# VH-VL binders against Thioredoxin-like protein AAED1, chloroplastic: the designs that were tried, part 9

Target 1, 196 residues: Thioredoxin-like protein AAED1, chloroplastic, of Arabidopsis thaliana (Mouse-ear cress) (q9zuu2)
Amino acid sequence: AITGASSGAGIGKGTADSLDTVKVLDLRGNEIPISDLWKDRKAVVAFARHFGCVLCRKRAAYLAEKKDVMDASGVALVLIGPGSIDQANTFVEQTKFKGEVYADPNHASYEALEFVSGVSVTFTPKAAMKILESYMEGYRQDWKLSFMKDTVERGGWQQGGILVAGPGKDNISYIRKDKEAGDDPPVEEILKACCA
Key: E = the ipSAE of ESMFold2; O = the ipSAE of OpenDDE; V2 = 0.75 times the mean of E and O plus 0.25 times the DockQ between their complexes.

## First folded at step 1 (VH-VL)

Design z2_18 (from z2_12 with heavy chain E99D D100F Y101T Y102M G103I S104E S106Y F108Y P109G F110M Y112V; framework fv_zagotenemab)
Fold by ESMFold2-Fast, scan of step 1:
Structure z2_18 (fold): chain C 196 residues (1-196), chain A 123 residues (1-123), chain B 112 residues (1-112)
Amino acid sequence: as target 1 above (196 residues)
Amino acid sequence: EVQLVQSGAEVKKPGESLKISCKGSGYSFTNYWIEWVRQMPGKGLEWMGEIYPGDSYTKYEKNFKGQVTISADKSISTAYLQWSSLKASDTAMYYCARDFTMIEGYYYGMDVWGQGTLVTVSS
Amino acid sequence: EIVLTQSPGTLSLSPGERATLSCRSSQSLLYSSGYTYLHWYQQKPGQAPRLLIYGASSRATGIPDRFSGSGSGTDFTLTISRLEPEDFAVYYCQQYYDSPLTFGGGTKVEIK
């Protein structure tokens, strides 16, 4: 899995294929295939760590400052968060965010894009190997459910990213996977990918 | 059990510096905001400000901005309230409390409070 | 800033009686999502405040059913259906619909 920014001829098809079955929820709870967000238009898609993330809100504001440039280029601004529809609605009401907002409560888009989580940073290579050995030996289902629950409950362990895609379901021209909280790309890099 | 434990009572002179603490345990410290609330003797509750420990983002009530500094160290699950130069008018009980983030549900409210730190400033 | 006005300032009642406490907001605390950012707290002498009601009407964990919250928009009520000796305390309403977070001035429920 690539961590950081990627752009150019080598990306798109493999990532598009991994997203093909992923759906996100609009603010009314309707399921939308994620690739519909860029099927007929170009989109800058920012993935939040969670809807309560203040650095993610600052990123949303930062990107929103460039909405006029994006609009002039026919580019949609989209934010996706790994939370519920009610959390997404609260985010919109509190921030008055000018872009589109979608919820991904099951984290399917984050999993498909292989976004970084704090769990991998917390474990030493030795500890990680022991966990993998336990899994290969048929580790109990109960442990896996508890581990997944703890990761969800922490919220801040899930990292986000930024995607520039479209027009066209298979056209992904830029992807950046955040390495840690606050790992924001320069806005100029995003504008070069979408708009100039 | 989920707890917020504050540092002990302080007796100080005007002009002295002070840093008091609020330590969380039994929950994910970075999933909740920490609120700071002042209560002057015999008076009501006043919100001073808040911090999100995950990235140390702070908000202050305007009358407390520049008067105090709010900080946090997430590695030890501790939030701090600090004065560079105390005044007699800072004599009060200071409470910390946690507030829900959106990721943990759609409920806001300070459900867990510290026991309070009494700060007395006199000459 | 959003101002919360509590009334009355003091209620003098006997155990077994009903207490009705009011909180009025200078603007609506209802988000379009349907959630109301109005909470109630109880504070006993020498103790930290305790959350009673969140979201205008939901009882917090461990709070007896004699406590109830109601109201919408700008007018809110906390009701204690039958006062117990331990209920004589100061009660505060609080909003975080918008920054800064504000509290009402409090209503003292005392024994008479």
Scores: ipSAE 0.000, ipTM 0.463, lowest interface PAE 12.8, mean pLDDT 76

Design z2_23 (framework fv_zagotenemab)
Fold by ESMFold2-Fast, scan of step 1:
Structure z2_23 (fold): chain C 196 residues (1-196), chain A 124 residues (1-124), chain B 112 residues (1-112)
Amino acid sequence: as target 1 above (196 residues)
Amino acid sequence: EVQLVQSGAEVKKPGESLKISCKGSGYSFTNYWIEWVRQMPGKGLEWMGEIYPGDSYTKYEKNFKGQVTISADKSISTAYLQWSSLKASDTAMYYCAREYSSSWYFGEDYMDVWGQGTLVTVSS
Amino acid sequence: EIVLTQSPGTLSLSPGERATLSCRSSQSLLYSSGYTYLHWYQQKPGQAPRLLIYGASSRATGIPDRFSGSGSGTDFTLTISRLEPEDFAVYYCQQYYDSPLTFGGGTKVEIK
């Protein structure tokens, strides 16, 4: 399994194999094989812990600031959350996120990528400080989304990560697994992986 | 005071099993990651993996995955490092350490408290 | 993985002299928050490592002011302004920017 940040052609063969059977849902509820997101293009794929997450909204915002750079390089910006399609649509409406958004309500992609999970991991002292900092910067936690039955039942305590993949279903060139809520790499590290 | 106390030195033969311990005291054990670090004789420090005792989530450095098992028993504030079958190449000093992250600042994530180490010697 | 390269491997000095130890990272350890995830540890013979400096430049509690850390991005320095007898030890840099956590190979500061 890949832990931390890894880069280089071919490093994701085992990870790609584990994703073969994984499907995500688009905003209209259509099932999309996850590897289709990068089979014909390169994609930066950010995995949120849930759609109401203040830190996930901050991540979406800083990645969206670099959407024009990604577009110039032929790279898609994708956000996947472990919530429902309704939660994904609410996220798009509230944030005006300019990238593509998909739902993974059963966490199949998170399990295949071996992302960290647990209430204790989500509520570490570092995560608490990052949440407070994000709140002070104007990013607000959506408490309804955070404590909706769907979020709690579908593992709202799952941590996320960032993936750079494609073009090609087996081509995963970068992966970073979040240690706790708000564990974001510098955007420059992501841009090196996707766009240089 | 915050401290980590490790189990005593072990002398083992190849093929034997072993479980060493790291007991935390003076803080909320379940709220901090425990790191495991190996130091082979005359060599530097090498990170093996970590555990969050609150839910027993573990991460391993790739070369240690499957070679050792990291676990914790939060009821007695103790983390463990275990081998099912020791090799001579496992001869080393093993340290546990606590990861610190400040709740009042940007998270620092450093190993602020270390155990005294457990010397493991594996020879025929 | 992030690779940390320390130099020199051994530094032979006398008490009272200034020690300068280098650590170079294969990538930037600066987080988007402005914090740098580079730390320094001291290990005396027969003892566990002890935290000296965290975040490239912050002294840990109880560490004398003769120890200072500097640097940013990829290049870091630990300075001991005036060596005391108890400072002869091995010093390790360590990154906590990403998993796996990695250490430099160490610099041994020994009596000339």
Scores: ipSAE 0.000, ipTM 0.440, lowest interface PAE 16.8, mean pLDDT 78

Design z2_26 (framework fv_zagotenemab)
Fold by ESMFold2-Fast, scan of step 1:
Structure z2_26 (fold): chain C 196 residues (1-196), chain A 125 residues (1-125), chain B 112 residues (1-112)
Amino acid sequence: as target 1 above (196 residues)
Amino acid sequence: EVQLVQSGAEVKKPGESLKISCKGSGYSFTNYWIEWVRQMPGKGLEWMGEIYPGDSYTKYEKNFKGQVTISADKSISTAYLQWSSLKASDTAMYYCARETYYYGSGSFLYGMDVWGQGTLVTVSS
Amino acid sequence: EIVLTQSPGTLSLSPGERATLSCRSSQSLLYSSGYTYLHWYQQKPGQAPRLLIYGASSRATGIPDRFSGSGSGTDFTLTISRLEPEDFAVYYCQQYYDSPLTFGGGTKVEIK
């Protein structure tokens, strides 16, 4: 009755399998398998739109306000952004974020989790897929990115999400995909998933 | 209890303005999209647009953009749908619904999982 | 816009029978992940719609197991394995693949 919910990709297991080949970069540039972030511990993993995103920085701040609750429960607080290591270091310096920060410059984790990507005025999954297809095919990617950033009223086009996973690389207990920039779940919902 | 409660039925004349409401309770109102759906008498469901109450970001179906305004007041957990000048063709039942887009308890949930009871709007001379 | 075509328009059956309702999309609603952006709603006279199935095949909370959804790509089916008296209603499919969100025209399941 709950089975068959993924239409071919397993819910939870399918997501975990998709992440098996994904690596993120720590602040020193070392490659870390993303599942190592929750292999031996539970983690709340927030995915930013980009490291300069003011709404993403606010999300980092409200999650950090509950870091004491997470720490008491043995839960790691992690933020991943789709930018460079240099941008990730700038984020840490500017925000003083007390959780762990990782960079995903190739957006591999965002693709594996199927996070929404698209202009603020076009939030549909179909539009996001067409944009992703354009990226993957390498057709005028630089022009498209510049154009979209210049026209996007609410900022960058890559959307993020929140994941609660672990302990155990296959144990994904919560995932929320942002529909649009600023689409934050209640912090109480995240605390219930990680720490209740 | 998670609930959306809409304002009562309205009887109006063409050219009059109208604002109907949709009040959320039992959940974090600012963190879920509110959808507006029209159902003309004897007809099917038609999506009009949506709002994210946390920052009042709105999206409209093209045929409703400029015809209606969607807004929200997060301090009282209420979304609104308004017309500056009603037409007889606006006669319909109007529903608000909460849209969920998350994975929790081992399941993805995408869809309009909580609906208001509807507001019947009748526009006649 | 994506057009959803539901058939038949009306399905006349008796309690205890199996109902099979079809929804066809003008284009694929399937992503490479295998997730399909198609949902089913039930509407009884004088009532708001109720979410039955999301993602083509997942039952929403509180929905009895006699309701099941199947299909991928462009062809979808809602099955009610054994009709109960309360199941006589109008059923709508809806896509979330592209904006604007669109509904099918509905299938009315009525008592024979």
Scores: ipSAE 0.006, ipTM 0.465, lowest interface PAE 15.6, mean pLDDT 76

## First folded at step 4 (VH-VL)

Design a1 (framework fv_utomilumab)
Fold by ESMFold2-Fast, scan of step 4:
Structure a1 (fold): chain C 196 residues (1-196), chain A 121 residues (1-121), chain B 108 residues (1-108)
Amino acid sequence: as target 1 above (196 residues)
Amino acid sequence: EVQLVQSGAEVKKPGESLRISCKGSGYSFSTYWISWVRQMPGKGLEWMGKIYPGDSYTNYSPSFQGQVTISADKSISTAYLQWSSLKASDTAMYYCARDLWFGELYYFDYWGQGTLVTVSS
Amino acid sequence: SYELTQPPSVSVSPGQTASITCSGDNIGDQYAHWYQQKPGQSPVLVIYQDKNRPSGIPERFSGSNSGNTATLTISGTQAMDEADYYCATYTGFGSLAVFGGGTKLTVL
């Protein structure tokens, strides 16, 4: 899909500057400048709505299944969620996601990238159908994570996105902002951006 | 009920081509991975590779990359394992298994009955 | 490449507890699954995701996975439990499945 997707030389100048002060936390709690994730390598960076989100877990699984293609191209697979380090560790334990996972509890990366937020884009008939389909496919929502105070305080209505960046801290070649819950780009669109 | 039914036993000569099949029923075939597993006589289980029938994406064990081809036809709920030129060392029991990779379930929950392939002169 | 090591054989008397180990670098950070294979039969899943039993598998089967070792435990072992047991996990960033070499359980 084309909605919310952007690619081209102009992206690096504006968006990279917005991310320059953003830090994320690794699973041990160390602060990492977000641009270090793609400074010396290309990276596919998926932004989750929250760590308990069933649709986000489905996206993580789809991306992980293409990890051998990414590895062959020297591309890192990264997932960032807008929650705590404890929530990120629970996500890794439950999903066994083999990409790199980072926490952004202050939502600084989401604000810098201007990701969509709102009740009306979270509770749609389309999102409901995609959740039911995901459950039938074996994905599960972590309802405990979904109702933690940290998740609820930001409304639980934050949307995610995907970017492809690097090598080089200012080199952002692809941005996709989710329009509503369950708004997944085709995996081939991401592979074209990172690995073609 | 979920079932994986494999094609019958094969007796072949070195250099011949072969394709064996694994037909799924009782579930949405396109949404589950199918893995192929080899067991040589008296030996253990070896994972060969897998396919996601929904888009025919394949992933191979390094030991089997280039040795076999895995394919699927989702319109008839069937996965295939294929050799262009068999060797005596390909003599083994071959199993297909449903590999639930998505979500939090990553294991082989249903297995086919196996296809015995014997390659001899 | 990632490898899982199992003892080739384990012997136990009827009614005793059998323990079959599966050693792999940081396997506790991955899910371990266990398969039972009786002569002439397809493998059967007996434990998935470290410790869970599929419906139909007796309660005497249990599992654990921590550090570098996953363990399948069979309490009150019966003659019918005599089989080859294989551990398995995913590696290569979750893309590749790996089996252990298998353990022959003999109930004497």
Scores: ipSAE 0.006, ipTM 0.452, lowest interface PAE 13.1, mean pLDDT 79

Design a12 (from u2_6 with heavy chain F102Y; framework fv_utomilumab)
Fold by ESMFold2-Fast, scan of step 4:
Structure a12 (fold): chain C 196 residues (1-196), chain A 123 residues (1-123), chain B 108 residues (1-108)
Amino acid sequence: as target 1 above (196 residues)
Amino acid sequence: EVQLVQSGAEVKKPGESLRISCKGSGYSFSTYWISWVRQMPGKGLEWMGKIYPGDSYTNYSPSFQGQVTISADKSISTAYLQWSSLKASDTAMYYCARDLWYGELSDYYFDYWGQGTLVTVSS
Amino acid sequence: SYELTQPPSVSVSPGQTASITCSGDNIGDQYAHWYQQKPGQSPVLVIYQDKNRPSGIPERFSGSNSGNTATLTISGTQAMDEADYYCATYTGFGSLAVFGGGTKLTVL
């Protein structure tokens, strides 16, 4: 539970405190305290590396495939990206993502959650293979770019994660911090955290 | 409000070491690249290199590889540019700038700039 | 090594259109960005990703980028636009930022 996925008593105490001052932007540019996303409901919150990230778009798609299960359990599906509101709107238009989308252009939520960031964890052989696979499956980044450019430099350098929180501002029941680009959790692990 | 504040002007002799600084505020410092740009007196802008403070990963311009060291301390939101042995040809204004990149493309631009640090190297 | 070429100077009368070019091999396959620098001041981003204006940059600034040439256009040029202008791009290899040599815009 030290690295990777964490759940259990005490998990929300320090993390909830760190998020208390964090705000995200909805698709119309309104500031929303991030904890309002799970204040009155449970939420699965996926944090993207950036809104153009092909691997993040693939993750958003497989989470959206389970939206019916989440809806049946009263759980919201939320995606936050470390980009602008314009990029968030482009993401929604291009992906047709059925969950809620918010922008965090200053990366405050990523800093508060201590998500991994760095070029060395973004550019790996494993991530390169997953990017190529995702392109072959029809997933696309915001800009259509050759694999070679994407392999050398991947945008955002910020890694994401997954959070399950609420109902209640201080109730954080699951945190997973991605170790490298393409570090995907089993969807069943997420469903157990939100919907079991 | 995003700000980059650089250290003050320096007057040095050839052969001396020097480290100048660039402190970021008003944003998550660890998640944006910081670039260093040189401008020699009366000349244009030259990109030197950049650092991602989150893991201290660096990229250098071929012209500056081995001439300078770029580092960062994310705990104090500060990036550094360092010379082990200054030359008269290092006399210039040095800017730090925040690199903004959102995408799988190698597409960076400098959205905020520091005020510059003037380094004068003479005997 | 990859290089961006700009005219060293451009002169225009107040109210006229100024055009500053930035030539680079297949620069249209990269994004071009433009920076304005006034004497004694830090550079300021005026156009990013070929054609977009940051908040606070007047609508008279526009950009284009195609083939081997990116262009910064300033319509109805004002005295306050007098400055050095630099184009920049990142190469497709190794995140290498490259600046053009700069163009001094004189408004007389």
Scores: ipSAE 0.005, ipTM 0.494, lowest interface PAE 11.5, mean pLDDT 80

Design a14 (from u2_6 with heavy chain L105F; framework fv_utomilumab; at its last look DockQ between E and O 0.06; V2 from the best seeds 0.00; counts 0 for: pae E 11.1 > 2, grease 19.1 > 18.9, placed apart)
Fold by ESMFold2, look of step 5:
Structure a14 (fold): chain C 196 residues (1-196), chain A 123 residues (1-123), chain B 108 residues (1-108)
Amino acid sequence: as target 1 above (196 residues)
Amino acid sequence: EVQLVQSGAEVKKPGESLRISCKGSGYSFSTYWISWVRQMPGKGLEWMGKIYPGDSYTNYSPSFQGQVTISADKSISTAYLQWSSLKASDTAMYYCARDLWFGEFSDYYFDYWGQGTLVTVSS
Amino acid sequence: SYELTQPPSVSVSPGQTASITCSGDNIGDQYAHWYQQKPGQSPVLVIYQDKNRPSGIPERFSGSNSGNTATLTISGTQAMDEADYYCATYTGFGSLAVFGGGTKLTVL
C-alpha cells in the first residue's frame, strides 16, 4: 500500500510473513511456494515488470554477468515475471538467461511484496532515457510478447524489484522496490547484499 | 454485457464550450482505458487520445494535444471529451471506445464502441 | 509521425476473395487490428492482434502481418461485407494509436 523511496533499507518487518501463501510456476507449470526458492540456499530474485520489457531484459543481463560470483558464493540467480509459463519460456529462449525463471500469472508475489504499480510511474522521463540507452546497447522490446492477451490484465503497469533471501524461508536480507520503470540499483549493491 | 452509451447530438456555435460523455457499464470501468476517436464528415477514423480512469492518466495524439480535454469520473463510470472553445472544424462524429492497453507499450484495439455523438458547429 | 496507408477502394464480385492492405514501416513487428464500419454505424472489430477473430466474426475473415504490410482477407465475399475497413496499430513505443486512412470495399 505504501510506496516511499525505493531502497534496500525498505525490508519492512514481516515481509517474509506476507509471502507465506504465495506460489509461483516453474517452466513446466508446477506450483512452487515462493519461499522454497531460497529455503535451502541464498538467492538473488529479480522481479520483472513483464517478460517482454526491454528494461527488465537489460537488468536480467546485468545480473547474469555476475552469475559466476553468485555461484562461487552458493547464491542462486532467479527471475520471476508476471505472466504465463509460455511467456516465461519465450523469455528464456530469446535471452538465454542463465538463472532460474518462474512465472507469477496472478501477480501474487508482487502484491505480497507491495511492489509499485501505476501508469504514472511507468511513463517517466528517466524510463524513456533508460529505454533509449537499452536500445543503443542492443536490447529490444518484444512487442508481441508484451501484448499477448492471455496475461495482459494489469501486467503492464506493474513495477518490479530485487530481493535477496535465504537460506531459510523467513530470511530476507535485502529488498529493493523500484519506484518507476528502469529504477536499477548498482549491481555492486546487490553483490554486497548476496555475496560479500 | 459491455456497453458504452454516449450523450446525445449537439448543435453549437463557434466559441462555445462543450463536454460530451461516455458511460460504461457491464465491466470494471476503472480498469480499462477509454479512447476517443473523431470522424469528420465523409472522412476516416482519427484517434484523439485515451484515459485510464483508475488514476486519470491521459495520453493525447499530437494532433489533438491542447485542443481538447479528456477526463473521467470513475465514481459514475463516465469519461468525457471537452472543448473550451469550439471551431467549425470540430464538426464531426465522436466515438468512445474501450481500449486494451498493457504497460508502457500499448496494444491498441477497441473491442467495444459507443454509438457516437454528432457535434455540429456552425454560425 | 507514423502513417498507415490503405488503398482508398477495393471492388470484388460476390464469392471472390478481397484483399485489403495496410502499409506501415515495420508493421510486422507490431500487432495490426481491423475494423469494419457500415454507413451510419459504429466501427466493429473484425480482426485483432494480426489474425484473431472476435466472437461472431465469420471464418471468411482472416489476417496476416509481416514486414511492412498487414493484410485483411475476406474469402467468399458476401454483399453484407460491403463497408469501410480500417487498420490500426500503435506508435511512440506503444503510447500512441494510429488508424489507416480506410478502404471502401464494394461488392458488385
Scores: ipSAE 0.005, ipTM 0.519, lowest interface PAE 11.1, mean pLDDT 83
Fold by ESMFold2-Fast, scan of step 4:
Structure a14 (fold): chain C 196 residues (1-196), chain A 123 residues (1-123), chain B 108 residues (1-108)
Amino acid sequence: as target 1 above (196 residues)
Amino acid sequence: EVQLVQSGAEVKKPGESLRISCKGSGYSFSTYWISWVRQMPGKGLEWMGKIYPGDSYTNYSPSFQGQVTISADKSISTAYLQWSSLKASDTAMYYCARDLWFGEFSDYYFDYWGQGTLVTVSS
Amino acid sequence: SYELTQPPSVSVSPGQTASITCSGDNIGDQYAHWYQQKPGQSPVLVIYQDKNRPSGIPERFSGSNSGNTATLTISGTQAMDEADYYCATYTGFGSLAVFGGGTKLTVL
């Protein structure tokens, strides 16, 4: 296990209990118990900071590059964002993300998983550098902005993470909580957790 | 159902301290900003400042910096607005409102509002 | 300091279209949001991010934002629409929310 991530069969007993009452919304507004996403299959579940986040879109693209490997292992790729269904649909339209997308507008899954939240962990020099790198690589926000400085200052404060769970509602085999905006795990770490 | 419930009306004298409250329910309180907005009798809306309850980070309007303190207790889903020494000019209706974040480069906006707390300061 | 200017009052007859403007330097580069306030009541969000309606807000309400002016439009105005309307934006300069002075809409 790498620092900042946890792996193992027993890891999710308390976390699974916290998720028991959590529901997310599919793109048509249907409520889905979150554990249904991995009850009958293994899933890699990426939690975005928000659907407009350039760093989250870059992470979605990196994970999607490995979707063939995940498919070969019977593993679903899922993205959850803490926004509305309309924002989720905009995300899918603009990114063409090939995995499943769900909305969590009240942040219930983020609270249950105890993901980091705070202004001080969102606006850091490291996050600013990663945003600049993402723009140089062709990733873009779709939102109106006066300039980057203004938009960063009023950005979302919820951090995300990555979960590998299933098959089985209580089977959580990997969890990584982002410590700050742009705190991406190596993709090899995720592939080892889902597909080794 | 998302709702914000504010404390009751207050009648105070100049120089007294006061703390009013705003309790959120029906959502994850620690993950949304709470803003405070003042409305003087017969006047418009004035933004005072906001707090992120997850880490108690605050941001104040320059007009209100040092005049009030905004705080929150996420364990009871409550935000507070506090004066150390009230003035007659603090007489106003005070609203709390939830700042809905739409995306990293989106503007915040106030999707749910409390019912307001009337504060009257007179000698 | 950034300021939003609204006309103090607008009057329309029932069934006519009301237009309420909100003027600010390059406001079209920012999002405009609109709030309705009836006497003795809390403000209610009627338009967010220039043109979007929250659930429960009638289709009669629409918005636009370009250049130096954001506009709230109420088509087929009804007596129940009589209220004060406030525009607002969020600026990065000081991370401030800014309200316009408000417009009293009268439906006679």
Scores: ipSAE 0.006, ipTM 0.493, lowest interface PAE 9.8, mean pLDDT 79
Fold by OpenDDE, look of step 5:
Structure a14 (fold): chain C 196 residues (1-196), chain A 123 residues (1-123), chain B 108 residues (1-108)
Amino acid sequence: as target 1 above (196 residues)
Amino acid sequence: EVQLVQSGAEVKKPGESLRISCKGSGYSFSTYWISWVRQMPGKGLEWMGKIYPGDSYTNYSPSFQGQVTISADKSISTAYLQWSSLKASDTAMYYCARDLWFGEFSDYYFDYWGQGTLVTVSS
Amino acid sequence: SYELTQPPSVSVSPGQTASITCSGDNIGDQYAHWYQQKPGQSPVLVIYQDKNRPSGIPERFSGSNSGNTATLTISGTQAMDEADYYCATYTGFGSLAVFGGGTKLTVL
């Protein structure tokens, strides 16, 4: 459970404070405080299950489709994945994702945000349908990335979510935690949060 | 460096079978699509189909469905295009190309191409 | 079947701007890509996702896409730009790739 004072659709202050100590890696391997990503700007931050995940790639795609709207509103599009810098770079190479991409090999941000993890939340009937739909739509999972040690060691069961934050380190206005794999919010909900 | 190297030119007779190849290197072969494109002499480019080598998922153009078979062997980073029975009308240059596809709206494009394989079918 | 229509040929004088159009129903809702092919050579990607240039492609190449028409623009056209140009897009949720008929660009 999120501890501390909660604000509207945001996270509790305790969670926000915990994020102050969290660092992620840019594509060059530089450590970046995660809160710096929205310190001076508003940002939509998508947290992937892992860089090879077909559902995550689909999420990245539908967010990228709205990047022009985000740009027009001065909102940055950011994707964070649990994995190595190499995995992040491979993801960018493959998907040509136009937003910013960061790696969180220690899952520190995922822990801080208390994203769910487990086999039971990954292998659900609904998730299976979503995966099938993704394949039918032409998306594919990168199995090489999916089976890398750093992903496998975590079991591949980590779930993600969507965060809208900034400007200001403590200004977290929206958070949606995935209940299961493929639990994507309507893009309109995200746009309302970031760009309305 | 990303490279796609195709097999050499083929001269065949009608009714013969043929398989040409496209070998990728310099990248993760299994995680990128490979498309085949036909170009008849003096004509334009025609998309034939594609394969995802990682799981051998294939899509064909309706015009080529049942006319050719696309396959891949990811263990040797090679994609194949094959005919069971060639026709004179199959005479063309055939290209393989690496594809990137992501998004609801297609951003699918061919960023690297093979050098082409000329197939000549004549009696 | 979905079709992309290109003019069969376009002529331009050196230093002038060449425009090659690619028409398709609601092509503006999809990304258009452009390929250059010189005689005896493989196609080369010159524009992807409507307006992006791959590394190594000169800045004089640009693209746009809206409504029913995608356009490849070559400013300050050079003799070396003489080639066939093909537009392409995907339909059916990425299950079908479609090329235009191609445009021969002649630099006079």
Scores: ipSAE 0.017, ipTM 0.563, lowest interface PAE 7.5, mean pLDDT 89
ESMFold2 (binder alone), look of step 5: mean pLDDT 93; pTM 0.949

